# Designs tried in a protein design chat: VH-VL binders against Large ribosomal subunit protein uL10m (mRpL10). Part 48

Target 1, 224 residues: Large ribosomal subunit protein uL10m (mRpL10), of Drosophila melanogaster (Fruit fly) (q9vpl3)
Amino acid sequence: RGKINIQRPKAPHYERARVVAVTQPKYPELPKAKSCFKTRAERTQQQQENPYNEIIAREVRNWLDHSRLVAFFHLSSITADDIFRVRVQLHKQNLHLKSYGSKIIEQAVKNTRYEAIVPLFHSNHCIVFSPDPEKTAALLRIVRRVPQMVLLGGIVEETMLSRNQLVAYAQMPGLHAVQAQLVQTLSQAPGHLIQQLQAHQNSFVQVLDVHAKNQMNEETPKST

## First folded at step 16 (VH-VL)

Design ka11 (from ka1 with light chain S91Q)
Fold by ESMFold2, fold request of step 17:
Structure ka11 (fold): chain C 224 residues (1-224), chain A 119 residues (1-119), chain B 111 residues (1-111)
Amino acid sequence: as target 1 above (224 residues)
Amino acid sequence: QVELVQSGAEVKKPGESLKISCKGSGYSFDEYWIGWVRQAPGKGLEWMGIIDPSDSYTRYSPSFQGQVTISADKSISTAYLQWSSLKASDTAMYYCARQWDYSFPLDYWGQGTLVTVSS
Amino acid sequence: DIALTQPASVSGSPGQSITISCTGTSSDVGSHNYVSWYQQHPGKAPKLMIYDNSNRPSGVSNRFSGSKSGNTASLTISGLQAEDEADYYCQSYNSGSHWVVFGGGTKLTVL
């Protein structure tokens, strides 16, 4: 983070959290001798040294509060042009692609049942938010053609779902009663769901590693 | 019922301009892209390019980049394929087809527009 | 432009099963590519028969099936009928060059 630049031209919207981290106000770190004699006003200002983190965390909380669908993805290397095209296609379906730093996510979900999602953001990632949970099928249809975005799981109607549960949700018939009943069934044991999600975090990583290796094996040019 | 209706057959001379049309009906025109496909007499299908009518974003096959112009007027649910200067080698059947975006199937096709360019 | 490789022709007797192959590279017909198949009768526009490797649109007979293995997609027609006589094209999206690619076409003859 010592390479953070407060000026970033043409930053992609999908990297808004990273752009904000780059543009964070740099409260000068005083020499050690000065730090011993900081005034009360300077200590108050230093306590607010990263005020943009809380502003961005508040933005994430706002997205979480107003989104009935949230999906988490691991993001592999992708060109800015390609991710821009994906962002545009998602936006047409009222699906909003965002990225945030892990500390900002940690601040945003602190003291909520969603604290378990923080480990998912230790690698390069992106999040899709939407007020429309019925758009899950459209999301998956777009993303399955983008190998750089690998689904990790999501939140539907404030219920955390694994990758397989989210895919199953997207394939359900178009009757609201059936979809609502499934979500309610998954919600009836939220403590058990959190335990299962934590147990499946290693499974998600393992499945992703196997999937990535299979993709590399399928695409590896044969030298012999 | 989804339908793509193309303009009628054209007979032109080399060097003339031409603009052919493809009108979509039975669906929300802005939700899908329109691709253009060429088929020379007795030959196979060649994808020429595509347009998103919602914002006029276009993409061309390299064989056709700079050779044609793809445009759309979403107010009348119509896409266009245009040549500024026709060549005899442009003689072909031209189809429009609907795609959800550039990587998705061509699920509904127009009837085709035969373009004949003869000296 | 790059074309997917199809046999120029295939033939079969009524009631038999036939398979049309479509071969590309890992960028055309690989693990993250989705292949579509089109049927074209003489003088008519192509019709989508298979999408996403193996899915049939509504109104397409279940005699038509698709599969993909390695860098080869296959269209299989079971219970061959006279009306199946047509040209067949496979289609994919080249992820490296970012545009649509068709196969050269296969003429199916029902003997």
Scores: ipSAE 0.063, ipTM 0.566, lowest interface PAE 6.6, mean pLDDT 78
Fold by OpenDDE, look of step 16:
Structure ka11 (fold): chain C 224 residues (1-224), chain A 119 residues (1-119), chain B 111 residues (1-111)
Amino acid sequence: as target 1 above (224 residues)
Amino acid sequence: QVELVQSGAEVKKPGESLKISCKGSGYSFDEYWIGWVRQAPGKGLEWMGIIDPSDSYTRYSPSFQGQVTISADKSISTAYLQWSSLKASDTAMYYCARQWDYSFPLDYWGQGTLVTVSS
Amino acid sequence: DIALTQPASVSGSPGQSITISCTGTSSDVGSHNYVSWYQQHPGKAPKLMIYDNSNRPSGVSNRFSGSKSGNTASLTISGLQAEDEADYYCQSYNSGSHWVVFGGGTKLTVL
């Protein structure tokens, strides 16, 4: 009985070959390994379609809507340790440091009153949120000593402020302090009341003048 | 009105120590930082360093690190620039200026202190 | 030393408009950092003329204007006057080195 040559089997009869050819499982061509390097466009498209981005965008909107103080910073060459240190310091003051991608921010603020902040997010940035606008001074005190954080501006009580206006705001006596002073003034004899009210008005006018002078500086820093 | 007043001109010899002053008025001295700027004769402006008078936090430009000492006394609204040993190359006009932080402008300047170091 | 680049000198006639450029890098002028301009007369302290790229302090003439595009900031002086003859310095913050940087200065001559 002739040794079946298993190394070079005789070509099957034409009919059998046809049947074998038709019954051979057509394996779909493995998609050519799309180069692991998704083009920037593909990455952008995938990010837009990622349900996770929508969730994050919603989170950002939630922070914006519930914060009375929002400050925007440019980050330059900051280490993770430095960020952590700053975060801890801010957290002690109930200030929340967050960082989001520009696309997420864009999605979050699209067709909202916050749309004007989009140009601020062309590079590495972070945002600090607070429910308390009285924490502005504390925030600025902390971040001034962080050379890697550059103040760009902020939102206080739903009003967009330049960096200079934000500094000016921080230097104003707190509302409670002003109220306390007002109460003290009202408790004093009527003759002194008018003088003190005028003093407060003058102080307020001075603050407003500083504010107006700062507002006349119309041009929002062109976020390059 | 915001004003910075510096100490008068100084003529010194090499190796001598010197401390010049900058007194601020018209604002809360501890709320703003004080920067120092050197200007050699016929040359441009050079940022030397900055101090937060509230707690004497200081930072120097690398070129001036270890060469000078910046200090402040907030009780008298005064900042200082000092040398332990002057060099002829230290001959320059020195300005103090108010600055909110590193990224803010120098908005108010002192009148300058001329330091002349000659043998 | 990291410095901003300015022309050494610029000249103009009375009534003309002149522009002084200040060129930096992506770590200073080209970043979100702000540019300031100072005027210095001979024997006097520098005076802030422009801050945050284009803002004028109180008391500064509206003849002075500032702009920034890319890595270059510009100071424009319109209606040039004899009193404008001075040295002009640009200033910014370098985000890479984390210190303040000045330009080399520009001498403006009014012809």
Scores: ipSAE 0.858, ipTM 0.937, lowest interface PAE 0.6, mean pLDDT 87
Fold by ESMFold2, look of step 16:
Structure ka11 (fold): chain C 224 residues (1-224), chain A 119 residues (1-119), chain B 111 residues (1-111)
Amino acid sequence: as target 1 above (224 residues)
Amino acid sequence: QVELVQSGAEVKKPGESLKISCKGSGYSFDEYWIGWVRQAPGKGLEWMGIIDPSDSYTRYSPSFQGQVTISADKSISTAYLQWSSLKASDTAMYYCARQWDYSFPLDYWGQGTLVTVSS
Amino acid sequence: DIALTQPASVSGSPGQSITISCTGTSSDVGSHNYVSWYQQHPGKAPKLMIYDNSNRPSGVSNRFSGSKSGNTASLTISGLQAEDEADYYCQSYNSGSHWVVFGGGTKLTVL
């Protein structure tokens, strides 16, 4: 049908099978580029870009590896004075504001479960890292006062959260947040239960220790 | 159950002052912002500004800066919208609504307060 | 203020599907923007129907769906019912001016 059906013809059956085969992991994998076929310009550009990109990408990976809280924001035009004030406020809470090029982020998360974050960096952006997931509420209260920063989502305890899930997480009591994580771990298949429990053991103990310290502070008279 | 209850309709003359209220219940009042939205008769919705009840942080849209005062008293879970000198053009329905931040939805709305200003 | 562009009115018959558009710029309705939709019956407060482009709050019928493509957000109402007759507003946050922005509103008439 021509006038009422403007859909393009579907691909032939052999090309559909070919696409599926190409997108699946294969062993052994062919090299993506052979050095004997590269031009001098391609080699020069690769040499110039790879060392610097890899150094910065390693920094991003290091932040991701050591941060139990990561939050992503769209960043619109902001003065240097304003962003500096925000960075100082965040730093007082052990929250570290960073900005990286989208190419660096793509390189840093390549072949990781975090590849899904790459589309967030198409627009102007910034990232907040912290080792302290308990600081999620403090983070959100600070940045919600910054008109130029719009929350896109985050990662808490290695779990990708939407912005609404991140806000909900921030509103959970500290002990209940750890208990919810523990319940999720106990709901895993038997083969993964031990791994999940070990991975979150330090986080659970840390939250209980913070809770105990907060109760001791409340029992001790405060000074002005 | 989150609920926002606004003060009753007002009929005023130009030049009079007015303070209308919005009382929140069913949630921690100072955890969320209160936004104010105007709707002139037969017209659309206009965001006026917000307040964070926890410390009275306020921000106004440019159209309403200097036209109105937004305030709150978290001890009684109440936000306010106030005019020092009403104009006939202030005749509208005024809604309060709950909002996490600028980019989040206005998820719960008060019933509205109709303000009529005529000589 | 710059308002998001909505059609002034739209109509449909019971049982049909209709779509209301909400068009802005890349600062209003771009890849980083979250669009909300509100339904308002005469004399009543607006009610949140869709948030974050496509999410439905609890208690909102799955006949309501939201989407966003390019700089246009869309509210689709399937299985149109008489009770759906109302005004509909889209809302976003402009990342350039840093203000909350509503669309001009669309009156839905159920024939």
Scores: ipSAE 0.778, ipTM 0.905, lowest interface PAE 1.0, mean pLDDT 80
Fold by OpenDDE, fold request of step 17:
Structure ka11 (fold): chain C 224 residues (1-224), chain A 119 residues (1-119), chain B 111 residues (1-111)
Amino acid sequence: as target 1 above (224 residues)
Amino acid sequence: QVELVQSGAEVKKPGESLKISCKGSGYSFDEYWIGWVRQAPGKGLEWMGIIDPSDSYTRYSPSFQGQVTISADKSISTAYLQWSSLKASDTAMYYCARQWDYSFPLDYWGQGTLVTVSS
Amino acid sequence: DIALTQPASVSGSPGQSITISCTGTSSDVGSHNYVSWYQQHPGKAPKLMIYDNSNRPSGVSNRFSGSKSGNTASLTISGLQAEDEADYYCQSYNSGSHWVVFGGGTKLTVL
């Protein structure tokens, strides 16, 4: 009675293999999960002066005002399932992943202390909010393993930080004291941080300008 | 000071196995990832893959997937690059470098390990 | 193979300013992905010269500057010195393929 090798089942006889191949339910290729993230174009089209946009903008403001940790990410093509997984992981740490259109963000932060973040939102982006700045390390640990998310920077305790500064912050021993010192140091050296942040902003603006130019060039109908 | 020290030059024959090492010091080894970069003689830099030493999470460039194995031992702050069977085409300088994640720069580099595969 | 495009060679005289370009796609340089630049002398490991498009690590000369516009990143070396003769590589992350990409490298010759 030959021991059925369950670990390496012998390839079935050709006829059986054929039957199995034909009887394998062809599950329709799950429609490539349309990126749950509407393309910028789709988002822009929906952002007609809809009272709904104001509501969303208020929501964004509320998140910003109540968050002690805010991290900004560039979001590349990601499946709905993958985003959901990431969201769940983040949620377990009381981290809230949100995605908003650039216009909504602009509206939300207009004439606020957060206006400086507007240049970050010219492409597909997502934001992670947390009421707890101590979760920075946990956030970074999770996001590092999400290739579709690129850290751009953030806000910790009302202080704008570059991506490198966020990493550094996360590496600091959770001593409220060190955080306070960092904030103090950052508050005392506004010039260098601003310059570094401005450098990134300028880079973003340049990218946007190029994108805008490219879009304008695409919209110029070849008057054949 | 952050330093990555790689194992010495290797001369091997085709078909032989090889494991080279990269030891990090001057920082928390498990907080940063280690990337490997190949540079063939007279050629440019090629990213091979990356490892998170904290749990040995590894990702490879498609060109190197299945061709090499990247591993790490965080207890001794060492990353490894391994071949099961070397080819003449594997002749190159191999660098390890510290990298926080995929989108961050390779900020500190090892001195490189020259691997020569000749019949 | 997805690679960033660099000129094969650039030359300049001492004291001059030269620029090395790095051209990618909308998935790498043209996105919000950051560009880094490395200097490599013969027989030496690459050294990070510019990160995040325009930032200089500590110890890097202020003669080195980086910028990014559209799908093109640029490394500018002002006041060219003999010691600047080296190979220069740009690097970015490709958000489409999810791997790190290097440029082909540029040999800088100081005349």
Scores: ipSAE 0.870, ipTM 0.944, lowest interface PAE 0.5, mean pLDDT 87

Design ka11 (from ka1 with light chain S91Q)
Fold by ESMFold2, fold request of step 17:
Structure ka11 (fold): chain C 224 residues (1-224), chain A 119 residues (1-119), chain B 111 residues (1-111)
Amino acid sequence: as target 1 above (224 residues)
Amino acid sequence: QVELVQSGAEVKKPGESLKISCKGSGYSFDEYWIGWVRQAPGKGLEWMGIIDPSDSYTRYSPSFQGQVTISADKSISTAYLQWSSLKASDTAMYYCARQWDYSFPLDYWGQGTLVTVSS
Amino acid sequence: DIALTQPASVSGSPGQSITISCTGTSSDVGSHNYVSWYQQHPGKAPKLMIYDNSNRPSGVSNRFSGSKSGNTASLTISGLQAEDEADYYCQSYNSGSHWVVFGGGTKLTVL
């Protein structure tokens, strides 16, 4: 497998170690002198990194609490140039591509409503955060061109969505959603609806024009 | 609601060109990709490649790169599969199918176009 | 030449439950992968029966169910009926090669 293709992606080291641990749990011990030095250095780094892991976990919690759009992806092997291009393209849409260690994610969501996302992070992953849930369509159109990123699901307005629900959300017409919200608002006082429609006629048209312009700008091709 | 309608069966000789079509309806055609799938007589399904009709972004399976051309005309909601010079080994059933991206299902399929290449 | 492994054939009697397996690697049938299943009657186009491992499209009988465990996806057909006689294909996306892959297909025969 993979040996016959020169373009074979490098297998993640942790996947080999995981398989061996399940089938062959016994590992030979390391040389005493080499193990001692590496063990002390490893312990020192781990002790120094424990406070940093808590700080990074707080950052993840802060992103989750303050982002109205969060999307989760599996990330396979990708060049530095390709991931940078994707990050820049996403940033132009106020979409923030981040990667965190699986342990940090587990720590960040422990005892929160988001614990259900932990299984998504047992393999290579990345996360996109944004304050703008209306940017979901832009996000999906950019990422669908990136073979290395596979959509797993997301969170919109604190609601967990499957990947199919996220795509459906992105396909909702923005003008239609605004129209539905306006109808609901106007119908909340049904006895006086006619008077309010007359008074807000120009505001209603202006809201639709602004939303249509925002939708057109969001979907403008990058190659224009 | 969603429907993909393919062009009719073709009988061709080796060396001839051919362009078969897949017309989509019941959805915004340039919002989804169109994938092409080959099924040789008595064989299984093989993914050939995809096109995004919005700007003609294409990807081909390594087995089919250089053998066919995938194109689209979004103004008439139609995708195409084209050969410049048919071979007898191109004899197969060809399906188009709708797909959001690489990892999503092929949720709606065309009826298939049988291409027969013989002398 | 990356393909998902399915048994060549499976048979069952009416009313039985039958399971068709689809085995791959951690790159195509792993924790991050979504597997789809297609039914193909002779001379007809494939039809999506299961997507995202276990979801049924609207209009697909609840006799069809899907699951995934380890590197194996499974399609289960309960209450087997004569109309279920068809070829069945699994499909995934290989994260290593970045191509769509199909299984070799399984012919289901209803005895």
Scores: ipSAE 0.761, ipTM 0.896, lowest interface PAE 1.1, mean pLDDT 79
Fold by OpenDDE, fold request of step 17:
Structure ka11 (fold): chain C 224 residues (1-224), chain A 119 residues (1-119), chain B 111 residues (1-111)
Amino acid sequence: as target 1 above (224 residues)
Amino acid sequence: QVELVQSGAEVKKPGESLKISCKGSGYSFDEYWIGWVRQAPGKGLEWMGIIDPSDSYTRYSPSFQGQVTISADKSISTAYLQWSSLKASDTAMYYCARQWDYSFPLDYWGQGTLVTVSS
Amino acid sequence: DIALTQPASVSGSPGQSITISCTGTSSDVGSHNYVSWYQQHPGKAPKLMIYDNSNRPSGVSNRFSGSKSGNTASLTISGLQAEDEADYYCQSYNSGSHWVVFGGGTKLTVL
């Protein structure tokens, strides 16, 4: 019985291949949730004091309150397919891409600690939320390759950061790495201190030795 | 300290191929992108394209698409700009610069490589 | 070619303040896109002087300042010095075309 080559399984017989191809569940193309990226025009029309806006505003507030990482982006014209791809990539990292109207954002953050973000939302924008600030690097890695997304800034651990600060934050070693570095530095500190303290003593001893040698050489009578 | 060092000046004839280099140091080379900028004699700055050295993702300005090839070798922290067939119009100073993404500034520049193409 | 518009030349006397303008469109300077400014001396590589509209990198003199309003960004140099004589370029990102755009450059002469 020939060893079943598990690495390169023989292509199934044509008929079997056909059956497998037909029985492959055609996963319905996930409805491209058109709903999340409404055009500015569509958003403005809905801005009548619709009870619905209040609900959405509450949702935004909820996301802000429960997220330790929030990133703000300007969003230029992007295809539904492209934004979907980005969303999928972000979702794999437990990053949540959302888009809201500027008025909704304003309503959501009114009289809150987040009110300072309102000026960022004058045009088409999107927001990425995450409960994990350690995902900042992953987020930036994904979005920097999306030309339609321009990083404006973010909130990390309740602190507003510029886009440059956000990049810098992403480049910092993790807390554990910093801790390790600190321990290493602290472990080396006593040795260095001892060396510095002993350096003066050693130099003094060396000077004394030289002096003693010189005195001994002067006391050796020239045996004429 | 962040530094980009480019290869030396080149004098070539039309039709010849050329590959110039840009070596980065003082930072993690794979964390930043490298942009290329052309400056013709007495003219302004022209953005040519950009590369992510981590996986060699590249994007070109439309004016330079198909005219040049941008590549990188992250193992030696080096980016490249190459021509398959030079033209007299390619005579210019070429700069590489560090850039985090499309919307970020070119914060560190190489010293430039002068390319002269003459018959 | 989508380019940012700068005056070809600006001049000033030592100690004066001068301003260089950079005018774009709603898809570049007029959008949320950031503007950067570069200084280039003859025979030298460009140097970043201002980033993100108004921020100065470390080592750049406080005489240099940047601002943006509408579709126009401005570089202001106060207390003009002879060493400031150079070409200045503005740069931004075009969100419509998705590439980096430079201004045509401004030659600053210190009289």
Scores: ipSAE 0.872, ipTM 0.946, lowest interface PAE 0.5, mean pLDDT 88

Design ka6 (from hd3 with light chain S95Y)
Fold by OpenDDE, look of step 18:
Structure ka6 (fold): chain C 224 residues (1-224), chain A 119 residues (1-119), chain B 111 residues (1-111)
Amino acid sequence: as target 1 above (224 residues)
Amino acid sequence: QVELVQSGAEVKKPGESLKISCKGSGYSFDEYWIGWVRQAPGKGLEWMGIIDPSDSYTRYSPSFQGQVTISADKSISTAYLQWSSLKASDTAMYYCARQWDYSFPLDYWGQGTLVTVSS
Amino acid sequence: DIALTQPASVSGSPGQSITISCTGTSSDVGSHNYVSWYQQHPGKAPKLMIYDNSNRPSGVSNRFSGSKSGNTASLTISGLQAEDEADYYCSSYNYGSTWVVFGGGTKLTVL
């Protein structure tokens, strides 16, 4: 009895294939979560002072407090499918894409060190959080290809950065690379010192040798 | 120093193919994108499209979609703009420029390549 | 066609201050959008003069300044010099259309 290839089952007979095709339950396409990117107008209308807003605000604060990398984006009209794709890509890098209402953000950052970010949230926006600041380059690499996402700025290691500064930061060698360079530089320092010290000594010896040779040549009487 | 150097002026006839080049230097070529801008004689600047040389991701302005092809060879830090069939209306100065992403400025420009298409 | 609107021409005398306006929509020059300004001398490539509304690249004279209010960006050139005679273009990324747009350009004449 031929090993049933479970991974690549043989195509059923034509008649069976037809029956299977007709009998396949047509599941209604799950409504693409249209809800994730409501327009500002839609979001503002729904943001009635709801105790739920406080909970969400706490969540936002928690994300801000525990993230070493936070990036702020303007979000233009984007499809649910596109945002999902971006989310998946970001998730693979342990980057978390979130979207909150402007009022929620205001509430969340009120009387905190993050209050300065409020002006960034006048339009449709999204935030990416990461516990790892070294993921900045990866983040930017992903989002650059999303025309609907525009980098506005970010927070890295508790420091607010402009979009240009964030890009510059991403272009910097990683901490480990810098450390490695430092170690390398430090390791070369003694060698250089030794070389310099030896160079002087060698030069001195050479001068002495030349002097000695010259003296010997002067003392050798021209035996006529 | 960052520099973009474009290929020389071209004189072509309608129907001919053309490929012009833009070579970048002084920076990591794959970290920045290259945009192309057209300027017809006596006219303004028109953004044509952009390419990520790292994987040749490309996007075009609608006006230029299907009209031109943008490509890049990161191994030689060069971006290309090509036509399969030139038209008289393609007569223009073409600039390449470095751009980090869509929303960032064109910070460094090539010297431009004049393309003249005449019968 | 999504376009940024600039005056066709502006003129000034040496030493004067002139301003070039760039008016767009909420999708290009609006809130949180970044406007760039380019200078182009005849027969030369454009040069970036202002980016992100008000920032100057290295090597650009401090006589050039940029600002943005609402849907209008402005380039101001103080202490006008003969060398400033050029075409000036504003540019912005349009979030709605998802491509870069340029203004029609302004010819600056130094009298």
Scores: ipSAE 0.848, ipTM 0.926, lowest interface PAE 0.6, mean pLDDT 87
Fold by ESMFold2, look of step 18:
Structure ka6 (fold): chain C 224 residues (1-224), chain A 119 residues (1-119), chain B 111 residues (1-111)
Amino acid sequence: as target 1 above (224 residues)
Amino acid sequence: QVELVQSGAEVKKPGESLKISCKGSGYSFDEYWIGWVRQAPGKGLEWMGIIDPSDSYTRYSPSFQGQVTISADKSISTAYLQWSSLKASDTAMYYCARQWDYSFPLDYWGQGTLVTVSS
Amino acid sequence: DIALTQPASVSGSPGQSITISCTGTSSDVGSHNYVSWYQQHPGKAPKLMIYDNSNRPSGVSNRFSGSKSGNTASLTISGLQAEDEADYYCSSYNYGSTWVVFGGGTKLTVL
């Protein structure tokens, strides 16, 4: 069921074109159609490829700029069902599984301190991004059970970490995170906010007292 | 000080069952996996499999799948390797070792348990 | 399940340096694989000497060093001493098969 739209040239328009034939065609053809030279077409194609690569590279750059946790993995052969299950588990924790070509990664991190990550993308890979650095432990617990994903390293709070450093970071007690938030709140807060925070200080003091006792027990020096 | 202590040497006959143990101390036992490694007399090391003591997630090398059972009891910081029916070819030294995951090193090793299976 | 290839034996005189090779494929000794090395004296458990290709655990002498190039990892022992006489094993996670592989082992003899 086709609507055949064949438009006949109008006789006045065709005859008018003969009379006004001194005028060249009004719109230019695409560069490829205008010339027998493949060089012009090659230059146009190169320019077109570059804009698409930069759009994808900008996406990577945006993820890097908005993620306080980035983890890099080697990815061996894995079924679509298995990787989908991993992606769903990660997404529930605000962890975003992505992959990009090595050329795109190189373009995205060019002239940044992160240029060192480019060699990680020689083989099949995936990247996990998250705005939440406290999700590092959850990330590692999920991916440890995935034989096809091998941790290569990561970036936490704009600091590049080896895979061993990333594991150590994930093992930090949550108490330190609470202590850091309390210090930041007290140093930033106006007088009224300080008064409201002090109403809850007994809970924080109890947590700090337990933590300080544990630290003193661990710091007992050997006698010489 | 991280330490893995294994049960003593065993002498068994073919067809008998056996369960050997590996007790960890000096670290949080359920934060790391326990791997088992076999070494036949005069031979090299073979990775048998692992267990995550936190929930008993277990995986075996294909050569050992169905041949042994790996288990753990995190309440007593102990992992186990067991056979339902020993064969003479099971004669070997068996080591447990601590491992973060598949690609990480076996950083601390037990002293080994010699299992001898002979008629 | 191709094991990593090591020479069966190597020997050296006290004070010399020796190198033990460990050769595999791009799936187990490739550009992004992590190779470990273990020392085993007769009748004793293996001890981790090198991890992540070139890192030395605390308490391991700096006479031991590791490197990797192409699909071959190397353990170098400088200033050989009598106590270095042992078996040495390399290990890696094979990405293709998804389990751990060991080399066949190398017996080091100090002459």
Scores: ipSAE 0.707, ipTM 0.869, lowest interface PAE 1.3, mean pLDDT 79

